# VHH binders against o26223, part 11

Target 1, 191 residues: o26223
Amino acid sequence: MKLLWTSQHIKVTVHIDGKVSKMDVLEAIKTRRSIRKYQDREVPEELIDKILDAAMCGPSAVDERPWHFIVVRNREMLEKIPEVHPYGAMVKDAPVAIIVCCDSSLEKIPGFWVQDCSIASQNILLAAHSLGLGAVWTGVYPLEDRVEGIRRLFSIPEHVIPFSVIPLGYPAENPGTRDLFDPDRIHLEKW

## First folded at step 1 (VHH)

Design n12 (framework vhh_7nfr_2)
Fold by ESMFold2-Fast, scan of step 1:
Structure n12 (fold): chain B 191 residues (1-191), chain A 119 residues (1-119)
Amino acid sequence: as target 1 above (191 residues)
Amino acid sequence: QVQLQESGGGLVQPGGSLRLSCAASGFTFSDYYMSWVRQAPGEGREWVSSISSSGSTIYYADSVKGRFTIARDNVKNTLYLLMDSLKSDDTAVYYCARVPLYFGELDYWGQGTQVTVSS
């Protein structure tokens, strides 16, 4: 049987009690923006822990979960990241960054680690946004120069591949939201 | 300061060819991936092609594969789109865009150049 709304004034869902709050996931997805300007303000370890917990909750091919994370708070280390890419001012001004890595020894299906680490990176961005922080995904893989630069800077072993660097902080900008829905990209039943 | 200036658009018959150029200034062109994006009247923006900073890695939308060629000249700070076998569906304003170093949302766009394919 199909479930249909008969009227905007008729409730289809029943709530047993009000003690459980529903997460507004759609609003988080729609309002998340890349944030590149940060307040000079510490991000508590509790919030980083929550973000990393969310990162590890993503789906993974054959449940290989190959991700590892480096949390960088050291100002000298953050200031060296721009030697790999020319966005130094933004990264060095962030109070913390997370480097998403793949441990290739955990890989069960060749190539799917890219999707796995992409999912982890997106979860970091969404979790940060939901906690009142701003973040941006800076690309490392598949750029060979950036992969090797980050590897050397953070003493990453040969079997581990740095995938992304995500600076985080309390936002010092509000770029607003975007309406990106394009119905011409949706095909019913067939291409 | 960052400026992207497209040229080379025009009216062409189906099956014809055009070459678009984009002159870049105000940044180190050779450090950035560059893209072409098009928009037909009343339609959303459609990504067409991207090229890596060195020119060694190239991507095309399925709709243009085998017909369009993206190229760059890092000495002249110029991006190109060579369009062959043009179809009426290729009619759009074509924009040159800079890909941010983090491969997020395109950060700088040109003013666009109109391509019209009509018999």
Scores: ipSAE 0.000, ipTM 0.140, lowest interface PAE 16.3, mean pLDDT 82

Design n13 (framework vhh_7nfr_2)
Fold by ESMFold2-Fast, scan of step 1:
Structure n13 (fold): chain B 191 residues (1-191), chain A 120 residues (1-120)
Amino acid sequence: as target 1 above (191 residues)
Amino acid sequence: QVQLQESGGGLVQPGGSLRLSCAASGFTFSDYYMSWVRQAPGEGREWVSSISSSGSTIYYADSVKGRFTIARDNVKNTLYLLMDSLKSDDTAVYYCARDLFGYIPTFDYWGQGTQVTVSS
């Protein structure tokens, strides 16, 4: 007996410069770019809710889902992030940032929380892009000075590890697209 | 097409100075962190310096701090590295690189490199 499967494409609606566009999942993945310049325009809370819902839909090791999120909209707090994150200068100019954290008390299998939080971070970037927003992943873990700086700034408990800071907003730049397919990185049957 | 082209390398004596340039094209230069990375013969790549998109935030490796100055001209789409008090240990191929993230130098495009040799 053979089992037949039918593949379906998922359509995503994006809002770009007030225009509604449809983008399938593969197109969203291929056209997402890091965005560091943002319009002086508020991001609606409903869009943040959709992005965080998408973040929590990521797979995690043994379904441990160790992630917690801090949503930062306060201008004074956003302006303090570059003081503890040297490469986070663009965060102060964003209307909002999401801090992805790991609650170590939720970890069921050692070490996989890094992959879990990476998956959540990537889902934030893709969901933001699909909704017409731009975002960039700025790394915190495993750089100890940044981890402790962010922890102190946002009163994060010792058992929680800040993983990434993701500023986001309506994009004020368009860096274009990349073709990253490299067949030399694909090995058939053996290395 | 994204292109980065370095120039200004050469042979100098210890204590000398050089100015490296990197001409960028094919992207909005003013939207990216830019970095200098060097590779000495038989060694791995070593990050040297980074500059933010506006030029207001600058970082240096400890080995070059106080001797090198990174700068950019967003009108001319050019990155610079001004190297003073050169030492034999500064001998390397110097690469211009576009930095995707700024937090951990993550380079998606590199120039071809320019050779800097410091010897008598």
Scores: ipSAE 0.000, ipTM 0.121, lowest interface PAE 17.1, mean pLDDT 84

Design n14 (framework vhh_7nfr_2)
Fold by ESMFold2-Fast, scan of step 1:
Structure n14 (fold): chain B 191 residues (1-191), chain A 119 residues (1-119)
Amino acid sequence: as target 1 above (191 residues)
Amino acid sequence: QVQLQESGGGLVQPGGSLRLSCAASGFTFSDYYMSWVRQAPGEGREWVSSISSSGSTIYYADSVKGRFTIARDNVKNTLYLLMDSLKSDDTAVYYCARSLWYGPLFDYWGQGTQVTVSS
């Protein structure tokens, strides 16, 4: 497999060394950051498909897998998201966004769809990062005004609940990573 | 401020070896991907290799795979490129660069170090 990398005035095609993968899982988890600034570059449909495949591989309560996804590339629709989601201003500047939804008709255990959709959302962020993209999770549920706003904007049925809006694209910022390990939050055997 | 300082270049015969170093300062080195990029006389820039913040993930351009080894020392804030079996086509100015993830999006560059492979 080959990766096609471009930067500034460089166009490079590279082969992945057979002894190394693209990104170690721990490295991906530790270096993923929320990205809110994107290059003016299209994200190939193949990468979106890989991200959504990864999203659907998460564990779910009693294997209910209640998630559905809306892929939004239409500029007019992306520009309307900030009107119903006040902290989603960056979405209008992204080349694509994924809306993570719960189909309540698929729920087997009441309330666990929130955990299921959280897992799917995090998998989207990690998969995007591993593929060289930047993304950010913007919260929709449980804020009722945002839920109803997104529902109306994308013609989402009443039995389906919009959970998160995740804009993504090639990153145009580099915030670095954080040292977040805190041993005081680890308790052995008891509190 | 962010500074990257390359060293270790020089004149070497075909088949020879060189070790390049890049001393980094002004940022938390262990938080960033680092890369080597070269520019031959009259040519554009060519990406050579990248290494993840922890050193666990490494990539090489096809032209150098099996001959070059990228490494880093996060305690010393230093990036390395070990070049073996050098060819005349490896003649270039070699730059170290701070990278965004594994993509070759570079935000800071060193001044470069000249490598000349000639008989």
Scores: ipSAE 0.006, ipTM 0.334, lowest interface PAE 9.9, mean pLDDT 85

Design n15 (framework vhh_7nfr_2)
Fold by ESMFold2-Fast, scan of step 1:
Structure n15 (fold): chain B 191 residues (1-191), chain A 120 residues (1-120)
Amino acid sequence: as target 1 above (191 residues)
Amino acid sequence: QVQLQESGGGLVQPGGSLRLSCAASGFTFSDYYMSWVRQAPGEGREWVSSISSSGSTIYYADSVKGRFTIARDNVKNTLYLLMDSLKSDDTAVYYCARIPYGLFSAMDVWGQGTQVTVSS
């Protein structure tokens, strides 16, 4: 495939110095893809611990760090997630899933927990990718039916809000690379 | 008069090398980011490489990485593309283009192009 640059509607791919010799931060960000098909192979606890450590390293509003995580490995529980999350069908085939939650009692500034939990979710995706795993973000909040379904299924307290369900595993698919850079979305000095 | 003038194209055999030049006039060349763009017969324009005004930041398309080198001489107001290990797929008209306020802006000045043909 040839890379195209012609007028504002064509994308350009840019590489610093034309070379990357290891998966640095930029390479990890650019090559991470949503993975929905997993090998029948367990993910070691040590890798989950590393992923959750990375999730908790994200910035949060006034350092409120409102996130809590549920790690689900139980096959029966994973198989029930699609019943309460219609677009979470792939979760039943994953060896593990992480549910990102907000403890509203930890919130110092109203409403910023959504950004906080989004950052934690993205860090989970990037950390998983960097460790050779695949993952996908399935949305829970702000869809009330999914929030309540997940809450009931995992006995989540009233003051805690399930935000996302992220299945993880060794990838059994390899989606093509994406060229997403669009200079037309960048405005200099003003709109 | 603002203009860009390419030269150095021609017929070369696969595995050969060519050096393209682009002479800039009518503007302060050292203030602008510059790019090379090519267009093969029957295809759209394909971005090849870009270089910042100082020459410190350089980008390459994956298709030419490791084979092509972009360079500039701000004293001579000249942009270069050094092409090594040429392949038949490199056959195209090569244009130099000016980027007015950074790598993210639309190109506003184009040369007329120079033909590169890679064939035995």
Scores: ipSAE 0.000, ipTM 0.072, lowest interface PAE 22.8, mean pLDDT 84

Design n16 (framework vhh_7nfr_2)
Fold by ESMFold2-Fast, scan of step 1:
Structure n16 (fold): chain B 191 residues (1-191), chain A 120 residues (1-120)
Amino acid sequence: as target 1 above (191 residues)
Amino acid sequence: QVQLQESGGGLVQPGGSLRLSCAASGFTFSDYYMSWVRQAPGEGREWVSSISSSGSTIYYADSVKGRFTIARDNVKNTLYLLMDSLKSDDTAVYYCARGPFLTGYLFDYWGQGTQVTVSS
């Protein structure tokens, strides 16, 4: 089955067979896993746009919304990330990565940008999963060598802080679901 | 030790019905998406259907929509495929697979398969 649809003057032919785009919110949260192996398949720009829209819908301290995003598809640039990020080896095999950044000029409350960018990063992971993609959060801030390495590599201005690098792609692994519920961490009415 | 064991296959005439079962053990069944995948003689693997851990989200391949129903019983740790209006082109080995995604090559565990033959 094929459908034609239009979004913002973009006309595409969509093959609907086997579509994984609809998922219950709780199922998405419970079944999301870190994915570090990707198929050799392009991720459409429309899916990246949906993921970034979701990232910007997170709550932020005093509505400061300090996040900026760099979308990296260039293979040579992706291959250089492991040189400045030791735990980012999988990034070179991903078709695309999103770098979550804080623009410090948008900060209204000192220090809360870390929480804001964490929320944006998690929304990227959940949105990717809901769209049939896999992703993993690789930490940059607060590790100074990684912050400066990523800044240099992507020409990031000094008032902008790279927070996380999130490679994305169609998953080539299935690690299964984890049972993480621990009732000992729940206290009723008092500690 | 994760184990998936299919049953319920057999010979049936066109237009007939069959119910496949998959008994799961060695993991918390209620935490995982489960799927059915089939392989016809001389063909590659074709994903058929998937069901979420709770049973609230269900997906079907277009070739089986309206004819097949996937279901699960989390108390019995069993996955089902109810097959109605069977056609000759449904002839295949049917596999139970553990996985949260629709694509067969991404599943981490598979059963041994059960043969379904649709013939007069």
Scores: ipSAE 0.000, ipTM 0.147, lowest interface PAE 15.9, mean pLDDT 82

Design n17 (framework vhh_7nfr_2)
Fold by ESMFold2-Fast, scan of step 1:
Structure n17 (fold): chain B 191 residues (1-191), chain A 119 residues (1-119)
Amino acid sequence: as target 1 above (191 residues)
Amino acid sequence: QVQLQESGGGLVQPGGSLRLSCAASGFTFSDYYMSWVRQAPGEGREWVSSISSSGSTIYYADSVKGRFTIARDNVKNTLYLLMDSLKSDDTAVYYCARHLIYGSPFDPWGQGTQVTVSS
């Protein structure tokens, strides 16, 4: 596969053996899995740009769009994340990670930034999957020790809140998909 | 109709080599991404390697990178896995699988070929 980028906005053309290929949205949603093992292979900047473009397209409470993103490729920094995030051990082996943050100065409605950053995080996971990458959401907020650990590690200002750390790469595992449809969770008319 | 048939497994000493083959029939082999997946005793299935339909794009699990080589022959409709420097941890049933899209379940699975690495 080959990716091309343009100057005005990210325009991605994916070629697999010379043929254009794409994943349907519903298929992407149903087949996305958390990926925690990555190949020793660089993720092109063009793919990261496309993923971040998708992240910013989510709906946001009163259109506040409070998200900021830190892209981490530095190996020494990636290796330090597990020291402040116990369930982030896989991050040290990823070629890149995205830290999703909330800039509280952009917040229009107190508290809704959590939903906004959740939407952005999920869009990163879906976009990565659609582009042939694997990723996993590792939680930071609302765990105070992780929030402060990540803040200190990446010199994040006091008015910015780290929300999630998403390591990302070409996957070295394929867990398959899950059949998660449960009709017992659907109620008609009343509980 | 659609069929994948693995072969080439066997018993080998640590440090030895094996060549696995997967014969495909019932579909246009040259249109599909192909993969090798293994299942060790008592473990779940683990992806090993993938190769694009033309053979130009190749991926390996970190555990096998530098030791295994995936290849395909679209004229013969055959997928290969060349396994060098075999370790006891490579003991598993090896499956051939086609997949339509990245991250999707492999479909169909082959019957598998047993690789045993022991002294």
Scores: ipSAE 0.000, ipTM 0.087, lowest interface PAE 19.8, mean pLDDT 82

Design n18 (framework vhh_7nfr_2)
Fold by ESMFold2-Fast, scan of step 1:
Structure n18 (fold): chain B 191 residues (1-191), chain A 119 residues (1-119)
Amino acid sequence: as target 1 above (191 residues)
Amino acid sequence: QVQLQESGGGLVQPGGSLRLSCAASGFTFSDYYMSWVRQAPGEGREWVSSISSSGSTIYYADSVKGRFTIARDNVKNTLYLLMDSLKSDDTAVYYCARAFYLGPSLDYWGQGTQVTVSS
């Protein structure tokens, strides 16, 4: 038995005008790219709300859902992020950034908050892409200096751990798509 | 506008060979996975073969494996299906389709080209 290509009905989704005008889930996953250059345009709060709603829909270990989010639009604050995150230079040029955090008081099983926050971060990237925005995940945890720098900059309590900083905006670059499928990484039954 | 135009079909004897071509326009061909799908008289659509955007990953239906070869030319924006050792049950209309993956996520289809293998 193979994946979807060998046993499923072949389908094409079109609108009444005969055009495909909706990004399905597989298209969104395959065409999402890291975007580091943004237009000088504000992102409406309604789109941020939709993105954060999607972020909170991820699966979570023992349903602990430990994520909290900081939405940063203040230019002076965005400009200070590169001072504590050397690979976050693009954040200063973004109209908005989301900081994904773990509230450790909500953690029910030790260590799984990293996976929970990773899922939330990926959902932010996919949701942003589906809404016509570009975003990139910049790593904070587990790099201790970045964790403490971001904590200090945004007055984050000690029981809350900043996990990632995700700048987003309308894209000012188009890196194209990638062909990443590698069947050599798929093993049947055993290694 | 996205357009896919198949050619190369025709009447052939069992054991013969045909080469199908699909000329693509209106999109960046080298960014998309491409597939061949066929529909035999009185049957549903059957996936035949798929090729990744780079050409490095290729899959075939069991019914055609070892007899058909899918290929692409990203400079000419053309998809090919080289059909060898043709059987009467290969008789079908063959469609070129644009894909997001190696499988059934197809968004544009061509007009089709008829292949008839006489017994």
Scores: ipSAE 0.000, ipTM 0.097, lowest interface PAE 17.9, mean pLDDT 82

Design n19 (framework vhh_7nfr_2)
Fold by ESMFold2-Fast, scan of step 1:
Structure n19 (fold): chain B 191 residues (1-191), chain A 119 residues (1-119)
Amino acid sequence: as target 1 above (191 residues)
Amino acid sequence: QVQLQESGGGLVQPGGSLRLSCAASGFTFSRYGMSWVRQAPGEGREWVSSISYSGGSTYYADSVKGRFTIARDNVKNTLYLLMDSLKSDDTAVYYCAKRYSGKYYFDYWGQGTQVTVSS
């Protein structure tokens, strides 16, 4: 059944806290920062839908699109993530987290699901930023203890691999921008 | 314009109970975390309790844990602090605060309501 209230069927203005987002793609890429402090404020379902739509628009090897997503809003579940993910302490303070997973049954060529899920994760970060939210990519794969821990917490089946945990919310910090251009890393014609 | 209005303060005897209310307006109350902060005469501000936007998570200062309960009604846009087993050390002006981040950072405050525990 088609849901008339999904992002595909709902006409939405790009609108955040009564303000229209004006960020172009290059600006979004250059100003996106990892955000680990969040306002104690709900993220509307419509914004999560837009973010996940963007995540699924990434390129994938031979168009295998192996990604699945778990949206976690349950506070008790979010509070258990730091127990199995040592760099995931901020997740318990976020209003929502997205777990990016690979369904290995959808994989057409071995190994490229890592690139596929990396692209999906980055699209989540950029889409969140463009919508006035903050997010951070916390790594799960290939760290076996984290993969196993997240699998147990969220009842993830054996053919599905948790790849990343991305907490997000309205930012409660502004770390500023970075100047990262390094011409010494650019080689012309040969190394 | 964000407005937070506390009520329910008063004079109570040690061991008594009191219920504080905070009426919120000017923002979508159900989408923001809320807190209670108190200030005793001549002292600095002390964080008392916080509640998440959904009410699913609550946090308490060690000095009040087991005696106070924070609650919210998102339909009525009202925050509550249920105070039991009151002690003279609980005497303070109690402020309703809108949470910005964490347990201790707030962007808006009410005018306060006085709680006096004596005799």
Scores: ipSAE 0.006, ipTM 0.408, lowest interface PAE 10.1, mean pLDDT 85

Design n2 (framework vhh_7nfr_2)
Fold by ESMFold2-Fast, scan of step 1:
Structure n2 (fold): chain B 191 residues (1-191), chain A 120 residues (1-120)
Amino acid sequence: as target 1 above (191 residues)
Amino acid sequence: QVQLQESGGGLVQPGGSLRLSCAASGFTFSSYAMSWVRQAPGEGREWVSSISGSGGSTYYADSVKGRFTIARDNVKNTLYLLMDSLKSDDTAVYYCAKEDWGSYYDFDYWGQGTQVTVSS
């Protein structure tokens, strides 16, 4: 019954030969999927730098920007993450993971750091996708055992809270597109 | 005046294949995303697939993913839907539609559609 036209908000730039040369923002948002299978290929440091630059550009409550990032490339450390994170099994197979953290000493308004770190996490996923990589957000906060497991594993100080673990790499799967537009969730003028 | 002419439908047995075509005229074809929409007897319209103006981005309903392929030929101003592994649930009239810039919930289509019947 619903009018579902997912392509209405997607624009792309093409090369002269007809090949897509870049992804528009709406296209990136609509086509990003959680990727849990990765090629056995290293991700260049330059791409990680671009992803982290994008992560830090998100809006933040009262511009507190409390996020810190741990970049994990060490194979043995990546293999230990599933021991403290049951849904992080795919992390051991990724060439790299980013741990998004909140430095609570930078918090200006109580509680909004969760939203700030969520925004940073989503920007990592979108930036990775736009660069031809795949990634998945695996949740850490607010699960106490995962928070403490990750803190212990990466020597994270008590005033810093690990929020998410995001493995990323060149995708070895293509789950395809989802049609998630639901007009029943849109209310005009009032509920 | 926008005109869209669908063709290629017919009767096919389960597991069969069909190729639908849509000939477009009256607008700059390569500047618009195009979609396939279907309507089964007694049901509302269901979006099936979309393709960007350049052809670089394609999108599919979960019900057809892996079985259908949308394509376009911007030189011939023609949209295609390649349908493999057809099921009885795919029985519907198929319409091609142009993205209507500035329309949030509506679309333009100017064809009678093409009937696809997958025999049981």
Scores: ipSAE 0.000, ipTM 0.064, lowest interface PAE 23.8, mean pLDDT 81

Design n20 (framework vhh_7nfr_2)
Fold by ESMFold2-Fast, scan of step 1:
Structure n20 (fold): chain B 191 residues (1-191), chain A 119 residues (1-119)
Amino acid sequence: as target 1 above (191 residues)
Amino acid sequence: QVQLQESGGGLVQPGGSLRLSCAASGFTFSRYGMSWVRQAPGEGREWVSSISYSGGSTYYADSVKGRFTIARDNVKNTLYLLMDSLKSDDTAVYYCARGKYYSGRFDYWGQGTQVTVSS
């Protein structure tokens, strides 16, 4: 075992060194699961930067790239999210959350920002998984109460729309892998 | 109480075959992905293979592709590793683990079973 120590003012963590093969793209897609329980362990800024880089690499309608991201690490702010998002209870226990937003001033084609922000949200989930983290997508848009609650809580301008809240951290659960392939949903040449 | 218990290890000559088993208890085995991880003397842990909860998807490290087969029996709560064409480099303690091939996602481990490939 290798001991990795954080600051004297932060928790001390013991890490078990392991040799693991790197995850390929298909493996990441097929093995990603929603994770709602997190270790009491900080996520390094370098990993968040890698995740956000991946989020911005998604395709967008007419390359409009309307996304903005808020990174929330403040415990008091994380604890307030469940007050405006009824199904976001797990967010208060996460070490960090990313709020995916749309800047409507960057929109070139009306309505496609929803698809753009969905793609960015999925890339966050896949990138987190590939880096050893767990995450879950909690929906904000199009529920007006959640949109306005999140906007007010994080001082988001009127022209910016909060789309999703994605808590993430080192996983403290393992729900197992899903087998979802359904050939009855595939039609060749015609319906 | 989650328990994983390996068996089937032993001494085998190069080119030989072994079948490892892992008996699982204390959880709903059929709802979890399972993995085999090995540790050679003086080395770190190396992921070998993983299988999805239903058995519909299997994954292998490049070093064992085409030689090893992972399988499971959800009625018997047992995980298997069928090892063919064994090489000296396969000598290691083999651990049954609950979870995917990435070490940060394994939450429970067995005690291990020794595999020695030697002439």
Scores: ipSAE 0.000, ipTM 0.106, lowest interface PAE 18.1, mean pLDDT 84

Design n21 (framework vhh_7nfr_2)
Fold by ESMFold2-Fast, scan of step 1:
Structure n21 (fold): chain B 191 residues (1-191), chain A 119 residues (1-119)
Amino acid sequence: as target 1 above (191 residues)
Amino acid sequence: QVQLQESGGGLVQPGGSLRLSCAASGFTFSRYGMSWVRQAPGEGREWVSSISYSGGSTYYADSVKGRFTIARDNVKNTLYLLMDSLKSDDTAVYYCAKSYRGYTPFDYWGQGTQVTVSS
């Protein structure tokens, strides 16, 4: 005789508490602003995962995809970034930062890793904005002092190049939309 | 204070099933992805499974894909792990973690719940 038991179905409840924007792509591109002031509020790790997924979806020269990412939440480490990056003062006030890196061993065509990491960085900014977060791109490469400083601070190997530091969080500022369209920069058929 | 309380472990035969639960308190459970992590005797931590804050996305270690199911109840602030077709290699202490996929530190672990798969 088999021991009989009843199984209770687990109630699965789906709650969407993170801000998933319903803005279209053009609206997201046009309304994204650099955000340097953040709420004292933790960013859920699942939102970071979505942002990094978007970062890896960018086009890459000769399919090299050289990007690696360091996610920094440690307050002590975030507070040290301005010492090696003079324009990174806002990073210490952010709940999290993403360091975009190039693994040079994955590079198939010289120099195009810069374009690849730029695309990944922009995708991070757009994805963050679409999820209700604010972020800003702070440049590391090609400034040798910043590259060396970030490398030493985060124990980055010699064959890996830190490209950008992107702090992000829930926005504590609203700078408004910019009108950046300039028809004088558009030439028809010829210069 | 963040608190996680695991339960549901025990001794089972190979091929058996168990359901683990984790009761969460001290934070807004519905805002965070959650994970199950295990540690076998003499080994380091191994990430097992993660579920997004909404329950819309789930991830599994290759060693458990097709056998384990992660689920959550955001009304009851409870995380679950349904474990089917258990193997001797699944023997470990299972921990509930307020962390998603292991790219951040696994903080706020409870005492864990022991799972032993043995004949």
Scores: ipSAE 0.000, ipTM 0.152, lowest interface PAE 15.1, mean pLDDT 83

